VHH binders against q9lxz3. Designs and how they scored, part 28

Target 1, 367 residues: q9lxz3
Amino acid sequence: MVTRRRSKKKKKTKRKKQSSKEKEKYQTFINLPCDLLQLVISRLPLKDNIRASAVCKTWHEACVSLRVIHTSPWLIYFSKTDDSYELYDPSMQKNCNLHFPELSGFRVCYSKDGWLLMYNPNSYQLLFFNPFTRDCVPMPTLWMAYDQRMAFSCAPTSTSCLLFTVTSVTWNYITIKTYFANAKEWKTSVFKNRLQRNFNTFEQIVFSNGVFYCLTNTGCLALFDPSLNYWNVLPGRPPKRPGSNGCFMTEHQGEIFLIYMYRHMNPTVLKLDLTSFEWAERKTLGGLTIYASALSSESRAEQQKQSGIWNCLCLSVFHGFKRTCIYYKVDEESEVCFKWKKQNPYENIWIMPPLNLIDLPLFDHRI
Short names: E, the ipSAE of ESMFold2; O, the ipSAE of OpenDDE; V2, 0.75 times the mean of E and O plus 0.25 times the DockQ between their complexes.

## First folded at step 12 (VHH; framework vhh_7z1x_3)

Design f5 (at its last look DockQ between E and O 0.54; V2 from the best seeds 0.00; counts 0 for: pae E 11.8 > 2)
Fold by ESMFold2, look of step 12:
Structure f5 (fold): chain B 367 residues (1-367), chain A 122 residues (1-122)
Amino acid sequence: as target 1 above (367 residues)
Amino acid sequence: QVQLVETGGGLVQPGGSLRLSCTASGFTVSDNYMNWVRQAPGKGLEWLSGITGEGGTTSYADSVKGRFTISRDNAKNTLYLQMNSLQPDDTAVYFCARETGTFWTTYSFDYWGQGTQVTVSS
């Protein structure tokens, strides 16, 4: 058992209201040792965890800490027929359908840190959207080509939030636009095109350790360092994978992974060696769970198995023509489909809920 | 000039076995992703099995898994399909096909053999 100093939190467990002196002589849950409190709270579903966090500061800290350990990403789906979206919590097998007509005509460009970057190609409007809080943060307009990718470094609530996109790739030059959240306008930078093929398209972008990593359809990996305003193409390419029906690139604590999906073969997971820039296949995730979707991915590590979705590759992608969300245990070469019932995996995005959300929205949340 | 030549088809009784061969010329089989595909009379193309280049990783359609085995002989530059427990529904023209080597796209085939007829009938 972990030994904790209960005395460090004694001042936070005081009752807010005075009650009769007879009530004060009985021990309450507020005064439980931390390890016993953690055990009790670990058995609560999310709704009851949120309610328990309002009891006192000691319970709040315990509930929030345990909530982080046990909280899993949700799925979001935007309806094609009306102005609604659906949130699905796989751990509770519950959904919430929400109406938000202000996003009519918008599509998702990128997802990170619980936020979606949304773009309307008819009005050139760009905004961040948090589907859990329904907060919107508008950005300056920008024209984007249909196949143009845009990414951001962190939540728009941070003063460090930076938007990044490649607007043009010519034989000789690459043009990049960036927007730092406090800027008046977009900044344009032009760099020498150092790609092996000058008609490459960028298929995957991740932000890691202050740098945007960009992968082309031909397997070239490039980087953009915004602090130095520097662009370069890295050596090495992942092995050829003819017959792939898609790929994802993800980041976890500075490490970069590439996931190939195949029509009729098991997925392949590669890890980039950041020293040699060589890609090595992984036969185990080593306790890491990766939640991959078309426009971004989430990841976490767990010390203890949680209900059967740890050490897995969780996908919101095509799997041949099945088109259901699945998870795949790399060590066991086995798969379990949890059938989300949506037809297009690009309409299903893994997104991490906020840790401090008081009550989750249900069917009645609209603007 | 790239060529693929299939052999080994024929008539077989239900439950029987055949081994198809595909001899490649103009390229190295072990450097390419190779596949077996069939077409039953009056039907579309059906992918059956594939083998990757250097790694030699195999894959199978659900309809043939456990009955068919893809393999290759690098010294002979030849691809094989061992077919066991054949059923009347396996009657088709069988093709050997080379997969294009494009990263990040859906696979397609750039070269095909002439095909070999397999007929399963009592």
Scores: ipSAE 0.000, ipTM 0.155, lowest interface PAE 11.8, mean pLDDT 72
Fold by OpenDDE, look of step 12:
Structure f5 (fold): chain B 367 residues (1-367), chain A 122 residues (1-122)
Amino acid sequence: as target 1 above (367 residues)
Amino acid sequence: QVQLVETGGGLVQPGGSLRLSCTASGFTVSDNYMNWVRQAPGKGLEWLSGITGEGGTTSYADSVKGRFTISRDNAKNTLYLQMNSLQPDDTAVYFCARETGTFWTTYSFDYWGQGTQVTVSS
């Protein structure tokens, strides 16, 4: 009985080498070097940047990164006649009109981190307002004088947000009020007045590294440390210069700058030495652009020299009938605006736009 | 008593040059912000040039930039304006003025000279 061993023929399935050519075509757009991608995206208007961000994760990241780099402070103009606000983007030279009926009767006090501090002198209401999101954070009421300055440390969305103001300066005492986030009421602190007797109004206030720096109209600098509940008047004074049309104080990454404006001269920039507390004149801003306004000034480190906005002071000006901005170069001869005049401090203020402009109700997506 | 006295004005032909002097008394020129201004017939006051006390930084109006030079002699307590390439439109009374102000005050002059006449005519 011869058992016929049936030889099972193993069918060698020829795996078709799918040609390497189809993989090459799809690789071209997805694998753009990051630098080239950024270069391309940098040329896109914001609308197209947003569209591009939806393509893939890599594009999204590139788009978002470029949005951050190109964000410059915006200027808000406050109408005297109606509850209209004009936003101006100096980088794009675009204007947007906004209406905030909820802010009827309010004036601006301060701006930082994309938020406005608004005050109603009739109702004594104080609130934070985000003009981009329309978010409102009410604060406890406070009576403020017309020329009284107020500042805050950071966005009200932070639990570390602190409001600061000097409410009274008498011969013997200075009264400070602070409000901490989630506090029930204003904290009042009274200190001995060590200011000079004449003209003790505060013109500029900035917050840096836990301390409020307060500049008087006489050029005295005072410090308030909320953590220590400590008030001190510094002995150092900025150099007096006759003919000043304006003075602005700003903070950038722990550094404090003071800018003097003159009708027929380039701006003078002073930097505070935090060791000696003396002011030193600076010929350069180290790549900074300062956006200066009477109540608050913003600063930005410009990464791209290509815009020509390097070591510049930006100011709001009236040119004819148009509100615009001018740039003064600190280290170069700039065109001197001979007709530059000090503006009403409540007429305009710089504000940082949000990093993600997509969420701005300002862009009527109804295109 | 504070006094400023301008000298050096006169008649000059187009393309000519003049040097104006302003001698100060009662204060030190080198410690102050000094300016030259002019007033043409039927026109308002025009600022021309300034020099700061500290550092001696100079500035010029566009109308005179490259043609006029402001300087001072500290020993003589005198301010100068060298004017070159003079034109008929430069005809005016020229004044030396001390600028004053505080940190927050608007541009102002507190002391003026009597002025010196400059006439540019063929």
Scores: ipSAE 0.000, ipTM 0.271, lowest interface PAE 11.0, mean pLDDT 81
ESMFold2 (binder alone), look of step 12: mean pLDDT 81; pTM 0.813

Design f6 (at its last look DockQ between E and O 0.01; V2 from the best seeds 0.00; counts 0 for: pae E 12.6 > 2, placed apart)
Fold by OpenDDE, look of step 12:
Structure f6 (fold): chain B 367 residues (1-367), chain A 122 residues (1-122)
Amino acid sequence: as target 1 above (367 residues)
Amino acid sequence: QVQLVETGGGLVQPGGSLRLSCTASGFTVSDNYMNWVRQAPGKGLEWLSGITGEGGTTYYADSVKGRFTISRDNAKNTLYLQMNSLQPDDTAVYFCARETGTFYTTYSFDYWGQGTQVTVSS
């Protein structure tokens, strides 16, 4: 009885070592660091941005975030005779007349983020006004001098919105008033006056990174930090402001620029060094266009060298009977318009239009 | 009674020096913000220099910076203005003035001296 031991041949299943080569992670553009992706997308024309937004969620978000439809600021002209307002779009060279009877007796104080700060010197009323939506946000009343400047930090729709003004300057003291969103009253702060004693007035105010920068008519720069309730006058040499020509201060992505004109010369551009707090002259705006007005100036980074708007200062002008704007090139090759004159600070101001202009009742869809 | 009395004015040649004095009565100079102001013929008032009560911080107009020095003697209750490198354009009546203790939107003074004439001429 020969017990045939059936030798069970163990089939060694050769586990094919799938070669680790396949993890050549196709570094697809999908895995680009967010910063690099944004950099790339920022260089795309709008058409390509739209196409890129269809690639993946990450790209979509990056594209949308950069679709800063760089809408050029609009210029608002304020009538002296009636409650009429003229909006001018420099990009389209279109004018629109608006009537805001609700703003009767009001003058403009400041503009930022698509909102106007309006003041009535007869009633001492202060309000935010959106000329595109006609939304109005009333503020506590405040007495303001005619030459008193006021600024705000962001749109009043934000809970972080802060209003700032200097209400009094004496030999010994400066009085500042601030209003925080949802506050009941103005906060008053008093500081020692460290300004030069040459009857300086504040002409320009900008907000950047939590701080109000205040420029005097003599070129002194002061800063106010609301979070610290701190006031300081910077020791830096004021830029020589020769004469009665325009001076404009603006903020762009944390950088502070000062532009001034002297006679019929090309504009001088200064950039603030935030470390030394000294002004440095710049030969270029680095691709910025500054839309300048006496009370507020807007800045835009132009992605495309649209013919004539690159590195420019844009100012409102009267050409004959037509209100328009002119562009000054900052470089030495710029033609200076010899007919430019300083305007009344309250006659015009730049404002950012909303991104979705299509929904604005202002555009008579009937055409 | 509060009184300010300026002295030390006179005729001086261009490039010359003068020291003005302002003696106060009725209040303490060191406790107040004191100022020098001048008025040239046919011109408005021009602020020149100030010294604070607290800390004695000094301020100067650009027109006189580096040439004029404000100081005080507390024991004498007197304010001084040392004027060097005088020019014909410095010809004016010079006043000592105390700043008001109230808050205003403009610079204001509550007490003035009668002024002292400074004439710079060859």
Scores: ipSAE 0.000, ipTM 0.243, lowest interface PAE 11.9, mean pLDDT 81
Fold by ESMFold2, look of step 12:
Structure f6 (fold): chain B 367 residues (1-367), chain A 122 residues (1-122)
Amino acid sequence: as target 1 above (367 residues)
Amino acid sequence: QVQLVETGGGLVQPGGSLRLSCTASGFTVSDNYMNWVRQAPGKGLEWLSGITGEGGTTYYADSVKGRFTISRDNAKNTLYLQMNSLQPDDTAVYFCARETGTFYTTYSFDYWGQGTQVTVSS
């Protein structure tokens, strides 16, 4: 620890002299030319960038500004048997085991903007949790069915944060519940059911351009516009080859993507045309990297990196107590598929870490 | 608890041979369909070979047929991949994987090893 200014030490000369020597040492390092400092910082891995940002305010600001370019999503693994959690950064192949006793009995529902939405099925408690700050924002209770999905529009620190879920689907009607952060109670809205007359549950939800897009288990896409209190089912179903055994849906810069997985073929990538609401097949990810999980996914447009994680579909692998990712190149021939098992949708989820981890109570610089 | 551990990777010269091992715990290899899969840096996944549970019937991808041989040792609960005539484009991380065994999910894998690196330098 260094103290930047010690201008009033007139009483204890030995104590003042020791503090002055430490201050003098750090002042000489602060005098590095700006271009050289930025060059050095740009070549540091994340943990060393965090350590360098503790030197002084000038270094802190330089380190934080450069982190944005190099930050990738992290994967959180949830134990089935206790309250242990593992954060994994596949770009650096680093992991960190954490314990959050405040989340005992909770399961994850959704992830966005560095926040988790957590639900306790025994107490019906609902809360936002930031695993990096340990901040907790409780929400009004709500009963949820086992396969009921819930999503939110943005960080709960925003007054525009909206929670959304579909609570029931009957032959004639669909029931939606929403909650704004400043409301006292959940709002219930009922609409005519325009889904095809197959059994339907909603399995994928993304928020984009002010609306929620909801995909059913049968491939129907619906939207809910909360500003208009408007619900509708989009025409048709996205084309898919016979034998698909899993899918993911994600948003990137207002575009909606759907990826079907197969046992013996390359995945099918579809992009929604937001004008016609028709699906168009894509032969490649076009430089987009998708970090996929069952409840929510992250996406980034990335340049080729030394980690090898770019222009691919990143899927988690769980083997005993070791966790890894497999990087699936969509535009290359593959004879391997993954079975995405619905029975265990809460084992992992992707989350974006904050830009500056050093000021957070959850992280030691020696991770 | 199901675990798969691959060993036997390493550096080999072009035209050389290498034998990979995959030791299973928590289940019996001979009761399950077992597979080898690889991933080259910056490339997609590639299925290589499989062996059925009962009867031990073997299957191969065209890219490795005649060069690679899958086998198992039931006493050691271990799966093997003998790789001959290796070339630089065989450089990859090699995984063993257990098939789920359900009728509806042929070539769907529920457990994977950590992988072992094979490097073939010219």
Scores: ipSAE 0.000, ipTM 0.302, lowest interface PAE 12.6, mean pLDDT 73
ESMFold2 (binder alone), look of step 12: mean pLDDT 81; pTM 0.821

## First folded at step 14 (VHH; framework vhh_7z1x_3)

Design k7 (at its last look DockQ between E and O 0.03; V2 from the best seeds 0.00; counts 0 for: pae E 15.2 > 2, placed apart)
Fold by OpenDDE, look of step 14:
Structure k7 (fold): chain B 367 residues (1-367), chain A 122 residues (1-122)
Amino acid sequence: as target 1 above (367 residues)
Amino acid sequence: QVQLVETGGGLVQPGGSLRLSCTASGFTFSSYGMNWVRQAPGKGLEWLSGISYSGGSTDYADSVKGRFTISRDNAKNTLYLQMNSLQPDDTAVYFCARDYTGKYPEFIFDYWGQGTQVTVSS
């Protein structure tokens, strides 16, 4: 009668193995490889990115890393009477007053990557200044004319930072000076002057893909390649001379744009063909917003159609006693003549704020 | 009309001194940087010295550093170049040139004088 007991034990072991495999399938979405997670997050709009950041720590980190907080550029206004600086955030329409006594006697030359290039024409001092952190990077002294244009390639915290200027233009020769990060002295290069004799001054300088592009007041475009120590004047001319009201040149992801403003006319947008080096008129900015100032201009691709700020030219304006900005749609007929006036090039400049502005005590949250 | 007129050139012996003057008219002289440039026979233009609009800053080419001194009197609308220890190689036409003002960044001269001849010969 002993035989029957053996059969029951085998069935229990199979059920436990199936439940462990089903648990492993649900765990697969939580353990996305970091690369795949980043790829997915990169495709999310900002709103969904924020939501995704609340899922778990790993997702939070991935979301924050990819969260291109498209921070709009800020305007800095430089007082004529004192060493006060006014920062304006166009997105929040907030102003902040700053005082930098250490910059007494300095004027702005250029802005890029959240840094200002500042020059003192009396002492010949040149320095990089971060208005948000108050960091200062001094450079070797440089004698230059008051209206001499300068540009730099990237933030001075980078070892690849290169500063560029033309220090002399004679009938026969152009003298270029460059300063590499951590260099002890300026490098001087002399080239034959191939500019047309019509009193060419450089008005706009931009850096793109290792090359400095220099636009003259007569519409001539020159390029300087630091790696090759090469200078050339390009034959192409913009179809129209820079208007008396404003000329702005900017770079965006390797593309170079030129904007002309004439009295009583809509802005003209030109794009440089990098193959032919000819300017082509554009009816649209391709979704870009250009924040234009006389010394340097910033560009942003607006991802969110929701802000209504796309294909726009943003300009500083002084209305009464209030500093603000205006947006011109490039593809719409706008009466620009009544809204914007040419300003002193040294009175204002666009600057990129740091990504972590929330931590900067600059804005008294008490309002 | 903008005018620059150089004076003070002449014949001088080696080791001698000469003072050039440039009188400016037709613009606000005190608002512009000014320069001295020279052209020797058969040679190109050579920048020598520059001075800021206020006179607070000066610069010199290596060829003249320690020998030449640039200065200005804004009340008289006059630019000066004191030249000491002159050498035969300093023989040239000397020009005053105005910095281009109103548009940044380059040391561009928009107006020149007619020049004054300096000859250094024994």
Scores: ipSAE 0.006, ipTM 0.263, lowest interface PAE 11.5, mean pLDDT 81
Fold by ESMFold2, look of step 14:
Structure k7 (fold): chain B 367 residues (1-367), chain A 122 residues (1-122)
Amino acid sequence: as target 1 above (367 residues)
Amino acid sequence: QVQLVETGGGLVQPGGSLRLSCTASGFTFSSYGMNWVRQAPGKGLEWLSGISYSGGSTDYADSVKGRFTISRDNAKNTLYLQMNSLQPDDTAVYFCARDYTGKYPEFIFDYWGQGTQVTVSS
């Protein structure tokens, strides 16, 4: 169980005396021309931006506007030796280690919208977990095969949240299970098998524009539309060079991207043309920053240029065996490794923090 | 069709040595990392060692560091495990396994051999 805590300081005598000195300080900042104010605010780290937003309405709106633009994903890692997880903010190069024994035995299935879908293979328990708020939302149990992937459409706090998985692929049929909020049980749907190989596994699942896109280990792309209860295999295959060592698939504003990883060459980035369903290799990200991690179909943000992390693939693993996290600049064909390193890099997952970080248990260790 | 075939197992006395081989077919061997895993009687799987696709990087479980050496010959599509100073608790079936990233994290190997028996007794 996750408990939300807010750090608050309420001392009238202290506030009166500090208010006079802080009023003069912040009054000087408030009188700055707009361009200079935005320059000053843009240089504040997130923690100081949050504190500055409490000065007045003008500062609040400027800080929040820049905060939303500058918010970037964090990495999360679940320890295999104890009941803890670690959060790391690459932009501030800060980490937090948190103990959460209620998740003992669980592993991550999918991440989206700041939530993780967690599964315990011994008890068949499913739940949503938000590592920043520590909220848990339990789901009905489901047995999952070792190589089965599961995804969800949006945060579990939404009444439109839908869980999706492919439970079997045989020579005759494909079986899909879905769960919509407040249903009593999982819904099962069976479709004709239209895949080229009957025993394909699904490597990546992405929800975009109301449908689930599913990529197989053989490069076939399938689509499930839950509103139509419709399944089919799309034409075309992404161009893949020999020696691929895994892939990531992600979505940004309706656009679908696929990243192939290789042991001995640079990653390739492909974009799906949603009208022709053909894949085109991208030699630049055009200012887009993509955050990709194992067992996650999406965790991404577009950054502002001045933060220094822009126009990059941010990968939790680059050369499979080396097990490091890197920033890869597609245009320059160059890489930079960053400090974060754990024994099992495949469990390092990008996740978006909420905008109100200062009110979270991470900043109040009384939990 | 991917196939991995282990050879070189057998009976050895405590303190002895064995060299295991794993011959690969059906895929580009030099594109994949490779691993050795063992299963003792009545026990679960234990990862022992891994080697990068080029052979430039190796790692070992603490239980075998200094006694076992992993290597590969990409020209012969063969993975090796040199086992020295063998003890009775090294008795197990030994498997070679192909490394695969982007899969379910507790089992990161997509193909396994049938295994070769190693028995350490006097």
Scores: ipSAE 0.000, ipTM 0.159, lowest interface PAE 15.2, mean pLDDT 73
ESMFold2 (binder alone), look of step 14: mean pLDDT 87; pTM 0.878

